# Ledger of designs, part 180: VHH binders against Abasic site processing protein HMCES (HMCES)

Target 1, 269 residues: Abasic site processing protein HMCES (HMCES), of Homo sapiens (Human) (q96fz2)
Amino acid sequence: CGRTSCHLPRDVLTRACAYQDRRGQQRLPEWRDPDKYCPSYNKSPQSNSPVLLSRLHFEKDADSSERIIAPMRWGLVPSWFKESDPSKLQFNTTNCRSDTVMEKRSFKVPLGKGRRCVVLADGFYEWQRCQGTNQRQPYFIYFPQIKTEKSGSIGAADSPENWEKVWDNWRLLTMAGIFDCWEPPEGGDVLYSYTIITVDSCKGLSDIHHRMPAILDGEEAVSKWLDFGEVSTQEALKLIHPTENITFHAVSSVVNNSRNNTPECLAPV
Key: E = the ipSAE of ESMFold2; O = the ipSAE of OpenDDE; V2 = 0.75 times the mean of E and O plus 0.25 times the DockQ between their complexes.

## First folded at step 17 (VHH)

Design ub0 (from yb1 with E102D; framework vhh_8pnl_2; at its last look DockQ between E and O 0.74; V2 from the best seeds 0.77)
Fold by ESMFold2, look of step 18:
Structure ub0 (fold): chain B 269 residues (1-269), chain A 117 residues (1-117)
Amino acid sequence: as target 1 above (269 residues)
Amino acid sequence: QGQLVESGGGLVQPGGSLRLSCADAGFDFSHYDMAWYRQAPGKERELVARINYGGTTNYADSVKGRFTISRDNAKSTLYLQMNSLKPEDTAMYYCAAGLEYDSFEYWGQGTRVTVSA
C-alpha cells in the first residue's frame, strides 16, 4: 500500500470518526495539530495523513478507549534513529509486513510501548499489471458503501450536490498502523510517523496485487487495536488479517503522478 | 508481483565494464526503495546493491568499490555501473522495488551477465 485518498474537509472527516467510548458515551475524536491536515485525492509516502490513537498516549490516567486524531508522517522514523534526515533511513518503513513485525526493531520497540494507530483514508490505490502489455491499470479500493438512492456511488455523482451526498456518508477505510516518536538530533519538534501493516491480499484483490493493508473492519476491531491500556500486543495482532469486505473500481492513469490532486484520481473509468 | 524490465547484460571479458538499467513504463517509483540482486547457478539469490528513495546506498562487500548503484527519478530508472568485472560476477541480475520493510514487492525477469575469457 503506497497511495491513498484522504480528501474530506476536516469537519466532515471528524464526523465520520464518531465513536462510543468504553462507557457508551458518544464522542468525536479530539484533534492534535489540525493545521497539519492536508487533504488530497492522492497521498504518497512521506506526506502527512490523519490517524487515530488512544488519548492515553497524551494524558496520564486518561481513558484508553478515548480517541485522538492527528496528522502523522507516512513512513515510520524509529525513536532510535541517529541521523538528522529521515531520508537516510536504510530501510523503507512505508509498510510493515505482519509476518515479521515482531522480528524488526523498528516495529517491535514502538509496539512494546503500545504505539498502535488507525490510519484513515477514503480508500487506497493499487496498480495491476495487465497480461500481454507493459501498461498498468490503477484501481481505487475501499469499503463497500451503503447505497442511499440513485446517487449512492462515486460514478453516479453528476452534480455538486450529489457529490456532497456521497461523501457526507462515506465509510472511511480504517487500516492498522504502528507509530513512533522521533526527536531530531539538531532540535525541533518531535516527529510522529507511522507505518501501515500489510498482509497477503484476499482472494477478491489477488488479481490486482498480492499484498494489501491490514484493514480493521468495524468498531470492535478499531477499538481493540487502539486500546493499548486494555489489549495486549499479542491479542491486538490477532486482529491483523485479510478481509473480503472490500470493493474497487478502475481509475484513469491521472493518479499515477502523485502531484495530481483532483477528483479524477478516484473517478471510475 | 509486478514486472520491472532490466537491460544491459551480456558477455564481457574479465576487467571489463557493463551498465545495467531497469525501468517500468509509466510507473512512478520515486517513493520506492530499489535494489539489484543476482543469482549464480546453484546459488541463492543475493543482494548486490540497494538505494533508498532518498539516495542512500548500500553494497555487498564483494562489489564495493567496483559497482555503483544510482537512480534517476525523473526517468523512473535504476542503474548499476559494473566495473572491473570478475568471473565470480557471472549471474542473472534482477531489479527489485518495494515499500515494505526489508522486502521487495516488484521484481524483473532478469538480465544475464557473463564474465569469461
Scores: ipSAE 0.694, ipTM 0.855, lowest interface PAE 1.0, mean pLDDT 90
Fold by OpenDDE, look of step 18:
Structure ub0 (fold): chain B 269 residues (1-269), chain A 117 residues (1-117)
Amino acid sequence: as target 1 above (269 residues)
Amino acid sequence: QGQLVESGGGLVQPGGSLRLSCADAGFDFSHYDMAWYRQAPGKERELVARINYGGTTNYADSVKGRFTISRDNAKSTLYLQMNSLKPEDTAMYYCAAGLEYDSFEYWGQGTRVTVSA
């Protein structure tokens, strides 16, 4: 995964992240650093995206089932990194492979500390190799959405009213991530950053691309992944596998340029 | 096929130079780590050079000082300047790109380099 969409307004995004804690109480995640949230139809690595994480990471003795939402840098910077420039990391940390996650210090260490997060997105983009052309076809990949009688498809959002209806009820893609906290050697604010765990693609997606993010499908999977206080690393890793519960449609080449931030990025062609 | 395409390979004499290119016009690789691999007949594929998205480079010891990896993100093109070529450099050369830690998702079909007198 090298490109996502996360364009919902903060309030809509927050509501879309409503959850029940372990006591069954309905809650909304509390924001950390809400000013760092920058909605975009076209999120690239090194940009900030919102993630969910357990409140226990910030508050001692907190209920670990409670959730915080925070924008973090896409591309994990490990806490032990001593250079002042994250771009000097030897290996790309945008994604981490599920099969080697426990072999890599950059991921194993924070994971061992319970630093699991859920990366939020409208969906992600992937590019298919096209036979006979030198160009790749981009696809927008997301959870199946519930068809409301009036707003059956993203393409039906031909009016502002329809658009709001579609996105107000949008089921966000929830991807398994690992985050870490990095203190710059020169001082400054602690950097929170994340990597997306990747797996082999499901059969439905395999013709588009052979790799996909590990998607946490459903509240139980999301809750278990986040709740590092009650769920061990070993148990959490059982949640990491490909899922067939995705849909996709072809989009225009507008998304190819990371500077393009318009609804056209995810619109069906 | 919309894929990484290597070019610039060929026959060259020992001591000669070649410049390999790898391009994918349909894909922005600006955030990707990229690399050149090579595979000689009867040998395993080996890393030749790597360049991360920030421009940090690493080289195999066998090519250090002779080869230079570079990238042009605007053109979505990877380069390998090969100087002082040796017969031992004879191989199929592959370009690779990836966002995964210590892994590459995208591979070219390869370009053949032959160094012979």
Scores: ipSAE 0.860, ipTM 0.928, lowest interface PAE 0.5, mean pLDDT 92
Fold by ESMFold2-Fast, scan of step 17:
Structure ub0 (fold): chain B 269 residues (1-269), chain A 117 residues (1-117)
Amino acid sequence: as target 1 above (269 residues)
Amino acid sequence: QGQLVESGGGLVQPGGSLRLSCADAGFDFSHYDMAWYRQAPGKERELVARINYGGTTNYADSVKGRFTISRDNAKSTLYLQMNSLKPEDTAMYYCAAGLEYDSFEYWGQGTRVTVSA
């Protein structure tokens, strides 16, 4: 996973993240640094994306089931990194493999601190290799969407014009992430950055790409992943596995260039 | 079948040079780590050189000082300049790209390099 869409205006995104805390109280996540949120149909690594994390990370005695939403840099910079330039980190941290996550210092240290987050997106993009050609076919991959009338789900069969009408009730993709906090050695603001955990593709996606993000399907999984005050690392890692509850449609090559940021990036073709 | 396309392999004499290229039509690898691996007959695949999205490089001890990895993101192309080639450098050379920590999910089909008199 290395390209997402997260284009919703801040207020629409916030409402899409409505949740219940441990006491059953309906809540919206509270924003940190909302001005750093930059909506885009075509988000690449090193850009900022919104994540959910437990309020307990910021307030000593907070209810660990309460949620903060914050923009974080995609590409985890470990807290122990001693150089001034994150681009000098030897290995890419856009994604973290589930099978080795506890073996890699860059990830096991923040996991030990409970630094789990849920990465938000409209969906993500993957490029299918085409046999007999050097071209790739991009796909937009997202949760099945229930139409407002409850008469079906949005998908490739719908006209492109109908896609503009679905965003008010869009079910955001919720991906398991790990974050860390890095203090630049020369001073400046603490950098919050994250990685997306990846797994082997499910059967439904295997013909597009052999890897997929670890998707947290439903509020129970999201709550357990975020609640580091009540859910241990070992227990949380049981949530990390492929899921079949996903859909996709082919999109145009406009998405290939990460500088393109228009609805055409995710429109069905 | 490979996903990246390598070129530039061939037959050279010991002490010769080759420049390998790895390109992909229409895919933006600028945020990816990229690498060259090689596999000699009967041997395991080994890392030759790595370059991250920021241009930071790392080399296998066997090629340090002789090989140079570089990238041109505007052209979506990865290069390996191979100088002072030795018979031991004879192998299939593979281009790789990835976003996963210490792993590559995209691979080429390989290009053959033969170093012999």
Scores: ipSAE 0.797, ipTM 0.887, lowest interface PAE 0.5, mean pLDDT 90
ESMFold2 (binder alone), look of step 18: mean pLDDT 82; pTM 0.836

Design ub1 (from ub0 with L99I; framework vhh_8pnl_2)
Fold by ESMFold2-Fast, scan of step 17:
Structure ub1 (fold): chain B 269 residues (1-269), chain A 117 residues (1-117)
Amino acid sequence: as target 1 above (269 residues)
Amino acid sequence: QGQLVESGGGLVQPGGSLRLSCADAGFDFSHYDMAWYRQAPGKERELVARINYGGTTNYADSVKGRFTISRDNAKSTLYLQMNSLKPEDTAMYYCAAGIEYDSFEYWGQGTRVTVSA
């Protein structure tokens, strides 16, 4: 996973993240650094994306089931990194593989501190190799959306006009992430940055790409991943596996250029 | 997956030069780490040179000072300039790209480099 859409205005995104705390009370996540949220149809690594994390990371006595939403840099900078420029990191941290996550210091250390987050997106993009040609077919991949009498189920058969109406009730993609906090050696604000955990592709996606993000399907999985006060690293890692509950449709090559940021990036072709 | 396409291999004499290219029209690798690997007959595949998304390079000790890795993100192309070639450089050369930590998810099918008199 190396390209997402997260275009919802801040207020719409916040409502889409409505949740119930441990006592069953309906809540909205509290924002940190809301001014750093930059919506886009075409989010690439090194940009900021919104993530959910436990309030307990910021307040020692907070209920670990309460959620904060914060923009974080995509591309984890480990807390132990000693240079001033994150682009000097030897290895790319856009994604981390589930099969080796506990073997890599960059991820094992923040996991030991409970630094789990849920990465939010409208969906993500992947590029299918087309046999016999040097061209690739991009796809937008997302949770199945609930059909209503107004918008219908999202898919290739839906008109472009119907796509404009779906965002009010869009079910956001929830991907398992690990974050860390890095203090620049020259001083300045602490940098919060994340990586998306990846797994082998599910059967439904195998013809598009052989890897996929670890998707947390439903509120129970999301709550357990975030709740580092009650759920150990070992238990949380059991949530990391391929998921079949996803859908997709082909999109135009407009999305290929990461500088393009228009609805055409995710519209069905 | 063999999605990247290498070119530029061939037969050269010791001391000669070759420039390898790796291209994928229509996909933006600008945020990906990219690398050249090689595999000589009877040997394991080894890293030759790596370039991260920021342009930071790393080289195997055996090629330092002789090989230069570079990238052109506007053309979606990776290069390996090979100078002062030795018989020991004879191998299949593979292009790789990835955004997974310490792993490459995209690979080419390779281009053959033979260095002999």
Scores: ipSAE 0.770, ipTM 0.870, lowest interface PAE 0.6, mean pLDDT 90

Design ub10 (from ub0 with T56R; framework vhh_8pnl_2; at its last look DockQ between E and O 0.79; V2 from the best seeds 0.78)
Fold by ESMFold2, look of step 18:
Structure ub10 (fold): chain B 269 residues (1-269), chain A 117 residues (1-117)
Amino acid sequence: as target 1 above (269 residues)
Amino acid sequence: QGQLVESGGGLVQPGGSLRLSCADAGFDFSHYDMAWYRQAPGKERELVARINYGGRTNYADSVKGRFTISRDNAKSTLYLQMNSLKPEDTAMYYCAAGLEYDSFEYWGQGTRVTVSA
């Protein structure tokens, strides 16, 4: 997983993240660093994207079921990293494999501190090499969406109002992540950064690519992954597996260039 | 599926040079770590050189000072300049790219390099 869409305006994104706390109260996550949110149809590694994490990471004695939403850098920078430039990390931290996550210090250490997060996106992109050609077919991959009679799916919108209705009710993709906090040696703000956990692809995606992000399907999975105060690392890792509850459609090659940030990136072709 | 294409292999005499290249048409690898691996007959595949998305390189001891890995993100192409070639460099050379920590999700079919008098 190396390309996502996360384009919703902040207020729409926030409403899509409505949840219930452990008392059953409906809540919205509280933002940290909202000005660092950079919505785009075409997010790449090293860019910022919003993640959910437990309030307990920021406030001692907080209810661990309460959620914070914050932009973090894609590409985990371990807290022990000693150079000034994260691009000098020896290994790519955009993704971490679920089967070896407890063997890699870059992920084991923050995971042992309960630094679990939920990475938010409209969906992600993956490229399929078509057999018999050197061309690739990009796909946009996302949760199945509940359609209304007027709005339908992506590409059914025929006006700006219908487009708003599609996205106003969009079910965000929720991917399992690990984050860490790094203090640059030359000073400045603490850098929050994340990796997305990956698994073998489900049957439905296997013709596109053999890996997929670990998707947390439903509020129970999201709550357990986030709640490091009540859910141990070992129990949380049981949530990490492929899911078949996923859909996709082909998109144009506009998305290939990571500088293109337009609705065409995810439009069906 | 998702396959890189290597080129530039061939037969060369000891002390000679070759430049391998690796590309996948239309795919942007600028955020990927990339690597060259090789496999000699009867041996396991081994890392030759790797380069992260930021340009940091790492080399196997057997090739340090003789091989140079580089990348051109504008062309989405990976290179291996091989100088002072030795018979023990004879192998099938593979290009790899990945975003997973300490792993590569994309591989090429390989290009053969033969170093003999």
Scores: ipSAE 0.702, ipTM 0.858, lowest interface PAE 1.0, mean pLDDT 90
Fold by OpenDDE, look of step 18:
Structure ub10 (fold): chain B 269 residues (1-269), chain A 117 residues (1-117)
Amino acid sequence: as target 1 above (269 residues)
Amino acid sequence: QGQLVESGGGLVQPGGSLRLSCADAGFDFSHYDMAWYRQAPGKERELVARINYGGRTNYADSVKGRFTISRDNAKSTLYLQMNSLKPEDTAMYYCAAGLEYDSFEYWGQGTRVTVSA
């Protein structure tokens, strides 16, 4: 996964992240650094995206089932990194392969500390290799959405009103991530950054791309992944597998340019 | 399928030079780590050179000082300048790109380099 969409307004995004804590109480995640949230139809590595994480990471003795939402840098910078420039990391940390996650210090160490997060997105983009052409066809991939009688296809949102209806009830894609905290050698603010765990693609997606993010499907999976206080690393890793519960449609080449941030990026062609 | 397409391979004499290119017109690789691999007949594929998205380079010992990997993000093109070529450099050369730690998701079809007197 090298491109996502996360364009919902902050309030809508927050509501979409409503959850029940361990006690069954309905809650909204509390924001950390809400000013760093930058909605975009076209999120690339090294940009900030919102993730969910356990409150226990910030507050001692907190209920580990409580959730915080925070924008973090896409591309994990490990805490032990001693250079001042994250771009000097030897290996790309945009994604972490599930099969080697425990072999790589950059991921194993933070994972062992319980630094699990859920990366939020409207969906992600992948490019299909087209036979006979030098061009790749991009696809937007996301959870199946509940067709409300009134909500036409994403493509039928011809009116601003319909568009709002679609996105107000949008089921966000929830991807398994690992985050870390990095203190720059030169001082400054602690950098929170994340990697997306990747797996072999499901059968439905295999013709588009052979890899996909590890998607946490459902509240139970999300809760278990986040709750590092009660759920061990070993148990959490059992949640990491391909899922068939996705849908996709072809989009225009507008998304190819990471500078393009318009609804056309995820619009069906 | 926007495929990484290698070019620039061919027949060259020992001591000669070649410049390989790898391009994908349909994909922005600016955030990707990229690499050149090679596979000689009867041998395993081996890493020749790597360049991360920030321009950090790494080379196999066998090509260090002779080969230079570079990238042009604006053109979405990867290069391998090969100088002082040796018969041992004869191989199929593959371009690779990826966002996964120590792994590459995208591979070219390869370009053949033959170094022979």
Scores: ipSAE 0.849, ipTM 0.923, lowest interface PAE 0.5, mean pLDDT 92
Fold by ESMFold2-Fast, scan of step 17:
Structure ub10 (fold): chain B 269 residues (1-269), chain A 117 residues (1-117)
Amino acid sequence: as target 1 above (269 residues)
Amino acid sequence: QGQLVESGGGLVQPGGSLRLSCADAGFDFSHYDMAWYRQAPGKERELVARINYGGRTNYADSVKGRFTISRDNAKSTLYLQMNSLKPEDTAMYYCAAGLEYDSFEYWGQGTRVTVSA
């Protein structure tokens, strides 16, 4: 996973993240650094994306089931990194393989501190190799959406007006992430950054790409991944596996250039 | 097989030079780590050189000082400049790219390099 869409305005995104705490109380996540949230149809590594994490990370005695939403840099910078430029980190940290996550210091250390987060997106993009050519076909991949009398399904047959209405009740993709906090050696603000955990693709996606993000399908999985106060690392890692509850459609090559940021990036072709 | 296309291989005499290229048309890989691997006849695939998205390089001990890895993100192309070639450098050379930590998801079909008199 190396390209997502997360274009909802901040207020719409916040409402889409409504949840219940441990007591069953309905809540909205509280924002940290909301001004750093930049909606886009085409988010690449090193850009900021919104993530959910436990309030307990910021408040010593907070209920660990309560959630914060915060923009974080995509590309985990470990707390132990001693150089001033994160781009000089030896290995790419856009994605973290589930099969070696506990063997790599960059991920084992923040996991030991409970630094689990849920990465939010409209969906993600993958590029299928076309047989007999060197060209790739991009696809937009997302949770199946609920069909309503107002929203309709996203597809080639739907009008642009119906596509626009679908965002009112869009089910956000919820991906398992690990974050860390890095304090620049020369001073400045603490950098919060994350990686997306990856797994082997499910059968439904195997013809598009052989890897996929670890998707947390449903509120039970999301709650357990976030709640580091009650759920151990060992228990949380049991949530990391391929899922078949996913859908997709082909999109135009406009999405190929990460600087393109228009609805055409995810529109069906 | 892979989505990346290598070129520039060939037959050269010991002490000669070659420049390998690896390209993927229309794809923005500027955020990807990239690498050159090689596989000699009857041997396992080995890392030759890697370059991260920020330009940090790393080389196998056997090629340090002789090979230079570089990238041109505007052209979506990875290069390997090979100088002072030795018979031991004879192998299929593969381009790789990835976003996963210490791993590559994308591979090319390879280009053959033969170093002999």
Scores: ipSAE 0.808, ipTM 0.893, lowest interface PAE 0.5, mean pLDDT 90
ESMFold2 (binder alone), look of step 18: mean pLDDT 83; pTM 0.842

Design ub100 (from ub0 with L99T; framework vhh_8pnl_2)
Fold by ESMFold2-Fast, scan of step 17:
Structure ub100 (fold): chain B 269 residues (1-269), chain A 117 residues (1-117)
Amino acid sequence: as target 1 above (269 residues)
Amino acid sequence: QGQLVESGGGLVQPGGSLRLSCADAGFDFSHYDMAWYRQAPGKERELVARINYGGTTNYADSVKGRFTISRDNAKSTLYLQMNSLKPEDTAMYYCAAGTEYDSFEYWGQGTRVTVSA
């Protein structure tokens, strides 16, 4: 997973993240650094994307089931990194393989500190290799959406007005992430950055690509991944596996260039 | 054909040079790490050179000072300049790209390099 869409306006995104805390109280996540949120149909590594994380990371005695939403840099910079420039980090940290996550210091250390987050997106993109050509077919991959008379669906939308209705009740993709906090050696603000955990693709995606993000399907899984105060690393890692509850459709090659940021990037072709 | 397309392999005399290229039409690899691997007959595949999205490089000891890895992000193309070639460099050379830590999920089908008199 190296390309997503996360284009919802901040207020719509916030409402899409409504949840219940441990006591059953309805809540919206509280924002940190909301002005750093940059919506886009075509998010690449090194850009900021919104993640959910436990309030306990910021307040010592907070209820670990309460959630913060914050933009973080995609591409984890480990707390121990001693260079001034993150691009000097030897290995790419856009994604972290589930099969070796506990063997790699860059991920084992933040996991030991409970630094689990849920990465939010409209969906993600993957490129299918086409036989007989060096060209690829891009696909937009996302949770199945509940069809209502009001909302419609992205694949069934036949007018621009129907496309706007689709987003009002969009079920956001929720991916398992690990984050870390890095203090630049020459001073400056603490950098919060994340990686998305990856697994082998499910049967439904195997014809498109052989890897997929670890998707947390439903509020129970999301809650357990975030709640580092009550759920151990060992228990949380049991949530990391391929999922079949996803759908997709082919999109235009416009999405190929990460500088293109228009609705055409995810429109069906 | 594979996921990535390598070119530039061939037969060359000891001491000669070759430049390998790796490209994928229509896809933007600017944010990917890229690498060259090689595999001689009957041997395991080994890392030759690696370059991250920012241009930071790392080389196998056997090729340091002789090979140079570089990338052109505008063309989404990876290169390997091979100088002072030795018979021991004879192998299939593979291009790799990825966003996963210490792993590559995209691979080419390889280009053959033969170094002999």
Scores: ipSAE 0.783, ipTM 0.881, lowest interface PAE 0.5, mean pLDDT 90

Design ub101 (from ub0 with E100D; framework vhh_8pnl_2)
Fold by ESMFold2-Fast, scan of step 17:
Structure ub101 (fold): chain B 269 residues (1-269), chain A 117 residues (1-117)
Amino acid sequence: as target 1 above (269 residues)
Amino acid sequence: QGQLVESGGGLVQPGGSLRLSCADAGFDFSHYDMAWYRQAPGKERELVARINYGGTTNYADSVKGRFTISRDNAKSTLYLQMNSLKPEDTAMYYCAAGLDYDSFEYWGQGTRVTVSA
């Protein structure tokens, strides 16, 4: 996973993240650094994306089931990194393979501290290799959406005007992430950055790409992944597996260039 | 799985030079780590050079000082400048791109480099 869409205005995104805490109280996540949230149809690594994490990470004695929403840098910078410039890190941390997560110090250490987060997106993009050519077909991949006409998904036949209305009740994609906190050696603000855990593709996506993000399907899975005060690392890792509850449609090559940020990036073709 | 196209391979004499290119038309690899691997007949594939999204480079000891990896994100192209070529540099050269710590998910089909008198 290396490209997402997260275009909802802040208020719409916040409402889409409504949840219940451990006591059954309805809540909206509380924002940290909301000014750093930059909606885009075409989010690339090293940009900021909104993530959910437990309030207990920021407030001693907070209820670990209460949620914060914060923009974090995509591309985990380990707490032990000694250089002043994150781009000097000699390996890529955009993704973290589920099969080696406990073998890599960069991921094992923050995971041991309970630094689990849920990465939010409208959906993600993958590029299918086309037979007989080196050209690729991009796809937008997302949770099945509930339509007024009882359709479970949005297809290529839907008009752009119908797509505009769907965002008010869009079910956000919720991907399992690990974050860390890095203090620049020359001083300055703490950098929060994350990686997306990846797994083997499910059967439904195998013809598009051989890997997929670890998707947390439903509030039970999301709550357990976030609640590091009650759910151990070992128990949380049981949530990391491929899911079949996903849909997709082909999109225009406009999305190929990460600088393009228009609705055309995810519109069906 | 292949997603990248290598070019620039060929036959050269010892001491010669070649410049390999790797491109995928229209796709933006600027945020990916990229690498050159090579495989000689009957041998395992080995890392030749790696460049991260920020331009930080690493080289195999066998090519250090002779090869230079570089990238041009505006052209979506990765390069390998090979100088002072030796017969032991003879191999199929592969381009790779990835977003993981130490693995690459995108690979090219390879371009052949032969160094002989």
Scores: ipSAE 0.698, ipTM 0.843, lowest interface PAE 1.0, mean pLDDT 89

